# VHH binders against o26223: the designs that were tried, part 282

Target 1, 191 residues: o26223
Amino acid sequence: MKLLWTSQHIKVTVHIDGKVSKMDVLEAIKTRRSIRKYQDREVPEELIDKILDAAMCGPSAVDERPWHFIVVRNREMLEKIPEVHPYGAMVKDAPVAIIVCCDSSLEKIPGFWVQDCSIASQNILLAAHSLGLGAVWTGVYPLEDRVEGIRRLFSIPEHVIPFSVIPLGYPAENPGTRDLFDPDRIHLEKW
Short names: E, the ipSAE of ESMFold2; O, the ipSAE of OpenDDE; V2, 0.75 times the mean of E and O plus 0.25 times the DockQ between their complexes.

## First folded at step 19 (VHH)

Design W10 (framework vhh_vobarilizumab_d1; at its last look DockQ between E and O 0.25; V2 from the best seeds 0.00; counts 0 for: pae E 4.7 > 2, grease 28.8 > 24.2, SAP .687 > .668)
Fold by OpenDDE, look of step 19:
Structure W10 (fold): chain B 191 residues (1-191), chain A 120 residues (1-120)
Amino acid sequence: as target 1 above (191 residues)
Amino acid sequence: EVQLVESGGGLVQPGGSLRLSCAASGFTFSNDDMAWYRQAPGKGRELVARISYGGFTYYADSVKGRFTISRDNAKNTLYLQMNSLRPEDTAVYYCARPHESYIDYSFDYWGQGTLVTVSS
């Protein structure tokens, strides 16, 4: 039985009536794609708040919660990000971007902040997707040029490390979904 | 398994035209961006053109106005129409698929390539 993956157009029925259709978590995970094209439409603050709430709900090493978030809506700043982030071209086209940062002073166990901020970043992506937004994770850390670029651009203190830049917006593209399951990566009991 | 098979390369005179094809399999072609790269002798591989799953195109400055990237999703085929070919276009041309990455927007899964030689 060839499971015809009918490209079910996940009609994100943006119900006009403000009811954010609840997307199942597995659905969100499986259908999420990097979105790099955005509509000329503002993202409501309420959605950003929800996304940030989600970002802070992930686990962290010994509950260190080292993450900070810079919400960027200023067009000038958004347009400058690509200057210091060569693969962040799409940021200039987004109505908003979230910069995930680590406050190193909050780190309890060295090195785990990367995992913590990764979890936060992924939650941002998933939350955005579930809310009908498109987003993409553009890595900053550990590339020094990007880290310092973002740091300078946003006057980020030395003890704070920019980790990722995540532009968000209503998607102007629909890449569909990919099957990324690889059974060869699964080992039972032993390698 | 992801497979990309390029074809259409050959010898052409300056000012001539070629059309390259890339047959894709092993993934949902219509859901992915695709790209053409080329590698000239003694040079690094460079992006020639990219086409999104939605049909948005990008071209390197060196080929802009001369090359056209297109796709037929029904045939799982990527094309590169090359017009006004120049000797500097001589290279092995590769078809590529992007990967989902948080570090960059790069391509992987290369075919064997097809040689394009522009020579008088």
Scores: ipSAE 0.085, ipTM 0.505, lowest interface PAE 2.4, mean pLDDT 88
Fold by ESMFold2, look of step 19:
Structure W10 (fold): chain B 191 residues (1-191), chain A 120 residues (1-120)
Amino acid sequence: as target 1 above (191 residues)
Amino acid sequence: EVQLVESGGGLVQPGGSLRLSCAASGFTFSNDDMAWYRQAPGKGRELVARISYGGFTYYADSVKGRFTISRDNAKNTLYLQMNSLRPEDTAVYYCARPHESYIDYSFDYWGQGTLVTVSS
């Protein structure tokens, strides 16, 4: 919980599961890693709210904002995700997961919802990292067995498409940063 | 099955040199970027040097001018030539195939590491 001390010097208590985040955005982008091991520690609702706020800040095709989010904390449900997602084994050990979905009835330009939900998913990863959490994007769409499995497990209606499952928690591993800059991938003026 | 096997570590005096090797198998070595990381006591793993599949190299500031990464695609082998070694270079050095995927279990592959000790 964040408490503000006014100009009258009212006591301020700042407790956001450790500390207030001050991470520079470029640092967050460069240092974010997929985290698949988590501490046995709850993630406060306040941090999930901040992450979802960040998820919704992304641009979308003609501002269609087709995204919906399912926040999963129920232990039994988290433990069932690996049954329908062959590469989601770490989800059972996460304190919480976010399922990013597209409501196709909100789609204004056909097919751009994939880009829209990808933007939201990446924002979730960066926001989590900036708040001291670790996360990993586990792909669902366009893999039909995964889409159908997640839809069934979470009672997602047919016009809503589960896109990604993102488990998150306080990290219990440190895979280290990478430097992936490659100037051979940069083309000036033309290919 | 990806395998990365480091060799060439050892004890060396300050100012000395070592050449690390990493034998790679289980993937098409020539198509991938490769890296050396190190882990000193009390620190996380840090990137030391990276070489792209096309030969572009990157070095951490602390080793620029002293270390040279190279690859031999015919032998599926990654190298790290370490010159002018300092006590602060003491660490376990890991060969790595950096990898991150959102559709499967693919993740970074690491060797078991080779110890480099720079002492006296």
Scores: ipSAE 0.091, ipTM 0.525, lowest interface PAE 4.7, mean pLDDT 86
ESMFold2 (binder alone), look of step 19: mean pLDDT 80; pTM 0.804

Design W2 (framework vhh_vobarilizumab_d1; at its last look DockQ between E and O 0.16; V2 from the best seeds 0.00; counts 0 for: pae O 11.0 > 2, placed apart)
Fold by ESMFold2, look of step 19:
Structure W2 (fold): chain B 191 residues (1-191), chain A 121 residues (1-121)
Amino acid sequence: as target 1 above (191 residues)
Amino acid sequence: EVQLVESGGGLVQPGGSLRLSCAASGFTFSRYDMAWYRQAPGKGRELVARITYGGSTYYADSVKGRFTISRDNAKNTLYLQMNSLRPEDTAVYYCARDAESYYGPDSFDYWGQGTLVTVSS
């Protein structure tokens, strides 16, 4: 939505039609791949908003919703993440990254925040994919050096735990789809 | 140490055939999806074909019907049979382990050194 200022002290509201992505959810789950190469192309704020909305739609333990998100677009900050994350080299090449965090003051039942933030992180990946973006989850928690490195870099408070860093952008690679179904992992009635 | 070694490239006339091989070592080959990628001069690296650990296959539209990916888990070897070759297929072909990971060395690409395929009269 844009506001048009046509005269002093008068505002005209202009509604911009929103584009809603249309991808079947099973297609999104099956075709989403970790993308580590990105086009030199900006990701609109509108798409980040949609992704974060999706992130917050996940269930959480006793509905505690412990997640917080840091949106990083600053080039210098993105370039510093690999200094504290040895497998996050692709982050420096991404136009934007989302840091998924747990606010431990929001926990209602201790220890389930990892599942909660994992759900939010996966929703980010799926939403990005449905919007034509590529993303990858780079693990931070439970690796103490990465947790503290990211906390220091982004001034994250002691009670907030950085869980994952998710760089995203328009993909510059296509790994293709995978078929990982393994019936030997399915046990009927008992082990 | 993960190692992927491609072979079988060469010069071939349009309409000809080549079979590429990729010898894999340093990991449990049968547990991983494998892929062939190619890179033509001045272009990015693009997926050609993929085969899952269970044998299901996927092909880029540009090669569907002409190329066949296969694997021999007993020999830890990935193959690409390329038929009806065109000048547009000229590229360095890379064998890749197609992993999905958010932690550890699998977060990097595992690729061979490549084998050159040239399709020219």
Scores: ipSAE 0.031, ipTM 0.413, lowest interface PAE 5.2, mean pLDDT 85
Fold by OpenDDE, look of step 19:
Structure W2 (fold): chain B 191 residues (1-191), chain A 121 residues (1-121)
Amino acid sequence: as target 1 above (191 residues)
Amino acid sequence: EVQLVESGGGLVQPGGSLRLSCAASGFTFSRYDMAWYRQAPGKGRELVARITYGGSTYYADSVKGRFTISRDNAKNTLYLQMNSLRPEDTAVYYCARDAESYYGPDSFDYWGQGTLVTVSS
């Protein structure tokens, strides 16, 4: 049963024949939504590789590239994440999650790692969406309880900071589109 | 059309209690994280409490132990039970639907019109 989720605007034509139609970048940005419901379907490793490749293509402060990624497919581990991440409930239902981390030893300028990991996280979301997957950015840093929870759960060393948990899967929901453009947030030449 | 309508605000004495409600329509309520924000006069909008679609809750430190966020998915309604109210709790309280898993106001795509809560002796 081909559940053709014909949402009118985002024809993510997941061609059955493995050809992922490439979404243009503006479409990906504008139509991306957080997805918290997933199909009972595995995500191919090839797609994860593409997503991780995209995650590493973002800029970083002085090219420090402090990011590391933990790919989690183990069901038991996925089910444990919500125990330490209250807003990670959907992770237990995802076939895979990516944990974005910062290796503080790679940081060259203090504080910019947050931006670097944010860019990486956003690229994961955009890439996932462009590939016909749904994802959501669940924040870990800077909440200490979540940081430490994830650290303990995955035996992350002290110099490495878990930043975000991003569950991914084929979407089982369509939250629709949104318009967030606000001209009042645009200032010309001066505030 | 997505709609959020707050109610239950009013004037209350310090130490008193109020229960706010937010009636949601136009979307599958049970699938969204929801939050209460508030904005005091002359201050920015701040997160008060958040509840996930799974029922997990978060509270701002300023309201922990006093406020309880809850939801009734069958009624498409979000609640904020406010106990032990303080003058500093005076604000317009807004119901919001979460669009992203980020804790800023920009993560929410729909807001109610707000309901005024005044705590004054």
Scores: ipSAE 0.008, ipTM 0.243, lowest interface PAE 11.0, mean pLDDT 88
ESMFold2 (binder alone), look of step 19: mean pLDDT 82; pTM 0.834

Design W3 (framework vhh_vobarilizumab_d1; at its last look DockQ between E and O 0.41; V2 from the best seeds 0.00; counts 0 for: pae E 8.6 > 2)
Fold by OpenDDE, look of step 19:
Structure W3 (fold): chain B 191 residues (1-191), chain A 121 residues (1-121)
Amino acid sequence: as target 1 above (191 residues)
Amino acid sequence: EVQLVESGGGLVQPGGSLRLSCAASGFTFSRYDMAWYRQAPGKGRELVARITYGGSTYYADSVKGRFTISRDNAKNTLYLQMNSLRPEDTAVYYCARDAESYIGPDSFDYWGQGTLVTVSS
């Protein structure tokens, strides 16, 4: 049975008119794209709160919840991030960025914090998208130069590890959707 | 195997035009963001232009208004139309693929061998 995945063009109708259309989770996952261009428009605090709430709802190893979040709106600081993050050029154009960090003192099982912070970061992206915002994951860890750069810039203590920088804003681009399903990556019972 | 093969480079006079092509193979071209980079002699590689799956484009400030990135998904080909060329545009131009890496927006996983563009009187 060839599951004819009819590429239903899920028209993400970004209703411009303040009504947060409820995007279902599968739609959010499938239609989410990295957004690197933003409108000259502020993101309401309420949306950031919702995004951060979502970020904290993911699982973590033995429920260690090691994540911390730095919300950056200061224009000067946003403009400085690209100086220490060479591939973070778009951050300077975003109205806000979230820096996801790990407090190593909260880690219970070594190494799982990466998964925990990844889950949190992905939830940020999905939540942002579902709320009509655009975002992009810019990796910090494990690149030492970026880790140290962000640490210094934001005076992050040594026991806290910056993991990702996620600029957010109302999207000024539409990259479209993509079909990433690959049946060759699916193995039944055995490799 | 993923392959990117650039073509269309050459010698051109200032003010002239060139069109670069990048033939992609070994992957579903329509599923990837693509970009043009260039590297001038003695300089680092720099992003010239990027185009997303849906056709959204980005340009470096130095080429805005002069260069146009486009794609033909049916032909698995990326293009760079370069107009009003300047001597400072002299570089090896590279085609690159991005799978939406979380390493960064300019972190591309595959590159072509490049094509030389020389702008000289």
Scores: ipSAE 0.039, ipTM 0.527, lowest interface PAE 2.4, mean pLDDT 89
Fold by ESMFold2, look of step 19:
Formats: sequence, structure tokens, C-alpha cells
Structure W3 (fold): chain B 191 residues (1-191), chain A 121 residues (1-121)
Amino acid sequence: as target 1 above (191 residues)
Amino acid sequence: EVQLVESGGGLVQPGGSLRLSCAASGFTFSRYDMAWYRQAPGKGRELVARITYGGSTYYADSVKGRFTISRDNAKNTLYLQMNSLRPEDTAVYYCARDAESYIGPDSFDYWGQGTLVTVSS
């Protein structure tokens, strides 16, 4: 409760799932797939909190931490995203989406915010996967039409740059694990 | 070199059926997600159907119940069975290979040249 003006605020988190699953980090990285079909099942707020905590654990250029996150659960807003994001059709079917943004006023080194927000976005995907959720990264930046469309739709200020839209939910598909290792991409000592 | 070659398009009357094929080469077909897209005259390209390498399928709302995507891993071939065709299904249909994520403008790295489907009386 944050409405007790004269008392110490006590924040209590509720573990709705009741079961905690811990996945090895290499397993999470190898088995994470883009999930574009979701169950008709709500994602508890506690899981979103864990995912955003993980997003903020990433390194950033000179510790600038330029990221901001918009959590979207409103059906009307989710249904409007495909109108400005032509490859984001699955977002309308997701119970929740996270918009990763850069506040350019927090940049300490111009342009490194892209790496910073990419790291945060990947951490969201891995954390969601480790919690039994499926997600997909839908690109916004650097496509100007998508950036402006998302900015207008969510009333994002001009100095804040929407980077990615990540719909997520309990998966309704299982694409399986892929073997993508290519030893020809490894160069020892020199190119 | 990755190649995707579509075939099976043609002229058909409303209510009719067509089966599109996509012959794949230059990669291990059975390990990739595949999709069909279409582009009507004067419009942008849109997703029609997708099938994962595990066999899970997704369909655009406009084609659900009428179109069926399938794959034959032994023949390295992707199919689209199109039933109850309507004039608004008229488009060039493209076979595509899934690129894993939406980091770039397109989620699929490779596209075929397309096959034209015309639905008219």
C-alpha cells in the first residue's frame, strides 16, 4: 500500500505461482525461442517485476542505464500496436507487452544506448523463458516510422526513444531447440 | 546458397482451390521455421501462415479455416492448401524462412520469387 501518508511503507510481494523453477543459464540461452502464440492466461505482476529486475541487471556504457520500460496490459492499446508495427501482429494476442525505451537525457556516451537497450531486451527474453513464459523481440528502432508510431500511441516524449516491443505470455507453441553452432564463425588469434 | 522456389499459382474461380509448393535448398530444411506471405497489388506484404520446424502453425485471421500450411521434410517442401478462394486472396504468394527474431525489419532472412494467384470469375 502506498497511500499511508504518515506510516512507513511496507511493500509485500505475493507469490501467486507457488512453485519456483530455476533453469541453468546455458540451458536458458540454448532453449529460448521466439514465441508468437500465447495461452489465454494472465501473467502475474510478480513475474513482470522479476523480468524487469533482470532487464536492469545488464551492463551499460559507463553505467549510464538509459532504459525505461512501459508495461502494457490494456487490451485497446495492445490491439493498436499492429496498426503502427506491421510485423507485430502477435502483440494483439498477448496478455502483456513490454516497451523498452531509451531516455536520451541519461546518455553519457552518444549512441551506446542501442547496445544498452539491446542488452536489457535480451535479458527480458531470457528471464521470461526461465519463468515459463514465451516472448518475442519485435524491432522498433531504428525504423523511423515504427519509432514515431509507437511514440505517438503511448505518448512517449520526443527525447525518449522506443527501442523494442516485447509481447509475452504463457506459450501456446513449442518450436523446439535449434542447433545453430557454426565453427566457421570462430577465428583464432586473427580473422 | 539458400533458395526458395514457389510454384502452383494460377487463375481460379471463386470458391475454388489451389495448392502452392515451395521447394527449399541450400539449408537443412527440417530445422527451420517456414512461412507464406502474400502481396496484393498496391498493398504491403502480409503474413498468411507460419509453421515451426516442430509443426506448430499460425494463420492470419483472413485465412483461418480456409488455408492449411504443411511441410514435407523428406522432400524439403513447404505447402499451402488454399480452399474456398475469394477475389481478395488475389496476390503474389511468397515462401519465407524464419530468421529467429524480429531485431531487423524482416523476421525472415530468405524469400522466394513468388507465385501469382488470381481469383476471378
Scores: ipSAE 0.012, ipTM 0.273, lowest interface PAE 8.6, mean pLDDT 84
ESMFold2 (binder alone), look of step 19: mean pLDDT 83; pTM 0.832

Design W4 (framework vhh_vobarilizumab_d1; at its last look DockQ between E and O 0.35; V2 from the best seeds 0.00; counts 0 for: pae O 2.8 > 2)
Fold by OpenDDE, look of step 19:
Structure W4 (fold): chain B 191 residues (1-191), chain A 120 residues (1-120)
Amino acid sequence: as target 1 above (191 residues)
Amino acid sequence: EVQLVESGGGLVQPGGSLRLSCAASGFTFSRYDMAWYRQAPGKGRELVARITYGGSTYYADSVKGRFTISRDNAKNTLYLQMNSLRPEDTAVYYCARDHESYIDSSFDYWGQGTLVTVSS
């Protein structure tokens, strides 16, 4: 049975009008793209709260929930992030960025914090998209220069590890959607 | 091995047109987003146009209305039709496979580029 994935052009009708159109989870996942250009428009605190709420709803190893979030709106700080994060050029143009961090003191099982923070980061991206915002995951960990750069810049204590920087804003670009389904990556019962 | 080979660059007068091609190999072309970038002398590389797997297109503001990105999946070829060329369009144009990355904005694979010179 050839699942004819009819590329239904899910027109993400970004209703400009304040009505948060309910995007279903599959739509959010499938239509989400990294957005690196933002409008000169502030993101309401309410939306950030919703995003952070979503960020904290993911699972974590033995429920360790090691994540912390730094919300950055200060223009000067946003402009400094690219200096220590080469992939963070777009952060200077964003109205807000979320830095996802791990408190290592909360880690119960070594190494799983990466998964936990990844889940949190992805939830941020999906939530942002569902709310009509654009975002991009800019990796910090495990690149030492970026980790240390962000640490210094934001005076992050040694036991806390910056994991990702996620700029957010109303999108000023539309890169479209992509289909990356690869059946060759699916193995039934055995490799 | 993934390969991208650009062609079609050259010297053109202002107001002229060029069509760039990018021959792709070593991957399932039809499953990937593709993009054109350019780098002018002394400037950083910038996105010119992107086309998704589904055919959705994006253009930089500087080229909107003048450039058209398209693809032929049967030929594994990406195109950039450039009309109304301007001196500021002078750059090396690169074809890239567009992969979303959280590490690097650089596409995982780039061609060698093709030079476009717009000059009177």
Scores: ipSAE 0.062, ipTM 0.480, lowest interface PAE 2.8, mean pLDDT 88
Fold by ESMFold2, look of step 19:
Order: structure tokens, then C-alpha cells, then sequence
Structure W4 (fold): chain B 191 residues (1-191), chain A 120 residues (1-120)
């Protein structure tokens, strides 16, 4: 791949560069924590783009990809989220939030969109962490009051279902790594 | 159902020591990370120290080297040894269960708190 050298100095090898400049995926999975306190620091649009790219890389039922994302930076809107989402209080303090939604018109196999949007939501958390950001998943679906409140607040159409609200920013806390491995949860060959 | 009961607070002079305890019930204590938070007059709650269920510890910069968090899983008890106390350590100290819940993301389970006053 000598042509890689002539394409405006694109990096020679992704694997080697990824090892030096990026967090290992197992490290990201094991060290990611819910972060609820954020610095007074803007999150560049470039990082949000990378996070949403990662969100869309997840598998989905029959590749239906039913997800849509609302990026919220408006202070007034962020401050209103806790009024309809009682466990989303930290959202008012975040520089940005991502709302993960399902467009039911894209659903090809009924009933799997929850898994699809869960995969996208977890990918957002991991990508944010790998980029030096902190995030937390605040559940919306299936809690009816939260679903309707978020739908109303963001003018979300009836056929689109808000699934989760994910505030994120540069972390202002470090909860540390959890050690949660439990051999009793592992069953060899049968229950 | 979940219950956390702090004890061991009191009045102490600068440079003194106190040991806080937190009795836990209503959950499998050994499976959860635990933390101490504090709230000084006119301030919000802040993390003081955290201990994983495996025993790894983390401290706020303001208390590193002076405070030690520990746990006794056999007694379902969390501890905070506070040495070299300063007036700025004056606060109500809360025992908390750390969690990774996406349903009650902003809600932590807290005790009622124990007052620590550091004053000449």
C-alpha cells in the first residue's frame, strides 16, 4: 500500500498508530465509568462526530439501523431536561448531550430496536471515554413519562421513540476502576 | 431497604484524628464499590474517597495522604480514617453506594450523614 504514502501524508499504518495514540478496547471497556460532573469546557464538534460515527458502527437486527441522534448544546434546552427526566439532573451541567432515538419507520424486524439503540448507546459511552470524555447513560425508554416529556421538549415525531439521553463532557471527577469479575456468573456447558 | 448508617463524627481540634464507620444493610455489600462524600456549609456534596469491592482506593486531592478509606466485607462496614484534620474538612460526611445504573443515574443511595467539626 505505497499509495497510502502519496495521499496527503495519511498515516502509514493504523494498527501501529492506534496502539500508540489510542486506548485499547479492553482497557476502555474495563475503565469506563459513569461521569456526572464535567469541566466548564466545550466539547469540539470533531469529537462528537467521532462518537456518532462509533455509535453507528454497532450491529443491528437485520442491519436495520433504526437509530437517530439529537445533539443538544443549547443551554436552555439542557436545563429543561431534568424537568421531564428526574434522574437526569447532571444534564443541566453538561456542555452537550446526545439523545438516542429509534425511528420506527426504519424497523425491519419488530421488537429489536431496543437492543439496536442499546448497542448504539453503549458505543457512545465507550467512544467518549476513549477520547478523554466522560458520559453517562440516562434511561428514557420504556418509562412513559420520560418518553413523552423528551418527545415534547425536542419536537420528536410520534413514530420516533427517544431511548436514552447521554450527557457528556471533559470529566471533573475520577471514580476509578471497578473490579466486577464474578466467577459465579459463569456456567460451563450448562447452567 | 438499602440502609447506610454513618457514625464516628464529632468535634476535633486541627491536627486531630477521627474514624468514621458506615454500617450497610439491605444489599450484598461485598459486590459494590463504596464511597465517602462530604458537604460543607454552603457547598454541594463532593467525593472524598472511593473503594472498589476489590479494595482499590481513590482519593480527592484535598485529602490524599491524610485520609484512608477501607472496608470490612465480613462486617458489612465501610471506614474512613481521617488524620491531620483541618478546619476545611468540616462537613457532614455521607456514606454512599457507588453504582453504574442507567435508570437512577443521578440518585445515589446515601446515609443520613455524620457531622465532623474541626475547630480550635
Amino acid sequence: as target 1 above (191 residues)
Amino acid sequence: EVQLVESGGGLVQPGGSLRLSCAASGFTFSRYDMAWYRQAPGKGRELVARITYGGSTYYADSVKGRFTISRDNAKNTLYLQMNSLRPEDTAVYYCARDHESYIDSSFDYWGQGTLVTVSS
Scores: ipSAE 0.303, ipTM 0.641, lowest interface PAE 2.1, mean pLDDT 86
ESMFold2 (binder alone), look of step 19: mean pLDDT 82; pTM 0.822

Design W5 (framework vhh_vobarilizumab_d1; at its last look DockQ between E and O 0.15; V2 from the best seeds 0.00; counts 0 for: pae O 9.1 > 2, placed apart)
Fold by ESMFold2, look of step 19:
Structure W5 (fold): chain B 191 residues (1-191), chain A 121 residues (1-121)
Amino acid sequence: as target 1 above (191 residues)
Amino acid sequence: EVQLVESGGGLVQPGGSLRLSCAASGFTFSRYDMAWYRQAPGKGRELVARITYGGSTYYADSVKGRFTISRDNAKNTLYLQMNSLRPEDTAVYYCARDAEELYGPDSFDYWGQGTLVTVSS
């Protein structure tokens, strides 16, 4: 990766394999952090489309693809999320949030939707990060008070299960990179 | 119960030094990134410095070269050495455990109670 600087002003351009504003996948995984402070700046619909495309690229149990996504930009709705999600306070300050849901009528193997929606949720975080956005996964399922609160707030039917609320926007903080590698978690050939 | 207790704040003249300490308990300190934040009167909290569990450090531009974050995992203690203090460094300083949490603790405090640093003219 090559970072370019100009003497007239500091401008950072990220080059990955000759493509501007793209990030190597291992770099994205290692540098993604939960971002809870956002600039007062709209996120273009184009970027949300790219993020949701990425969310749907994940594998799922028997290819059931049980996920649905609610894109929330309405200020009054975003401001109500903290009323039902005690750790969702930053959502009111985000320009947009994505609610990851399972449509249980799409399940082909009961109970595996949690893995499926977890994969989609993590892909949202990574895609947002690669596009210069910050996001945080705020957990909903399996906490029943949060599930029912979000369901009620967004008129989600009984067969659809809200899994996570992911606010996102251009970051207004930088928590830095974590160094979490732990060789004691690696077992060769046997436990 | 996670507890973070800051100490070492006080009144200091411009150009002086202070060393802040944060005693940590209720979690495996050596496995967590730790940070110092500060809050000046009427302002929001801002990151001052961060240290990863592996020892990598990060500093806000306003303190780079003057402040040094460090940790002693054997004593479960986080430190901030503050040199060449300026009046704009006046703030309540908080230590914090920085974690990637999906659900949030319902009953725990990720922040200390803070220690006041006042840099007089």
Scores: ipSAE 0.224, ipTM 0.589, lowest interface PAE 2.9, mean pLDDT 86
Fold by OpenDDE, look of step 19:
Structure W5 (fold): chain B 191 residues (1-191), chain A 121 residues (1-121)
Amino acid sequence: as target 1 above (191 residues)
Amino acid sequence: EVQLVESGGGLVQPGGSLRLSCAASGFTFSRYDMAWYRQAPGKGRELVARITYGGSTYYADSVKGRFTISRDNAKNTLYLQMNSLRPEDTAVYYCARDAEELYGPDSFDYWGQGTLVTVSS
């Protein structure tokens, strides 16, 4: 069943035959939306691998690459995430979620891990979108209750900090695209 | 208490224009994304336009180029300028505090009572 979600310009043709149409990077960036409704359809491991590959391609401070990823497909675990994440309700409906974590032992410069994991998280979103999947960034860090909740659920060591939970799936909604350009945020030479 | 009150609806001929207003109260208006929704007779509610707290905008394809959403944070007011109106634009228009970031696309946590827009020759 070809669910053609036609937003204005991006025909994400999810070919049944596993051929993922490649999306231009600018198109992916401009048309990406948070998706919180998913089809009752499994995400192939190959797509997850591609997404994780993309996640690891971002820059990091002094190339520290502190990120780790937990891939969650277990239904019971997915259903438990909303219990510790008040805005993670959609995770229970996703076929898979990626938890982005930081290994603090890999940190070379204090504090930059947040940027590193943010880049990784964003790459996950963009890659997912380009592959015809929907995803949403649910923030974990720096909220202590969420950090500890996720830590407990997944038995994450103390030196590892959960940063984000990103549910993924084939989209069951089309929120359209937004014009987010704001020239008032651009300053030339001086503020 | 959060309140949203729409105004400016009415009867117009095809090709005409209307400007809707939504007076917001009971919350810090400038910190919230806002949206206009509409519901035509016998149809479901649909998003017409959205504006972020920072002024970024979204439009449904059906109204793009004809409608303009704007806001005046000093007046706690949301606007929808509707130009080149068509019979298919006939609907009750609702002002909403947009809650997409919390609950997903096309979601809101508060909305007004609506204002009727009728486009007919």
Scores: ipSAE 0.016, ipTM 0.266, lowest interface PAE 9.1, mean pLDDT 88
ESMFold2 (binder alone), look of step 19: mean pLDDT 83; pTM 0.832

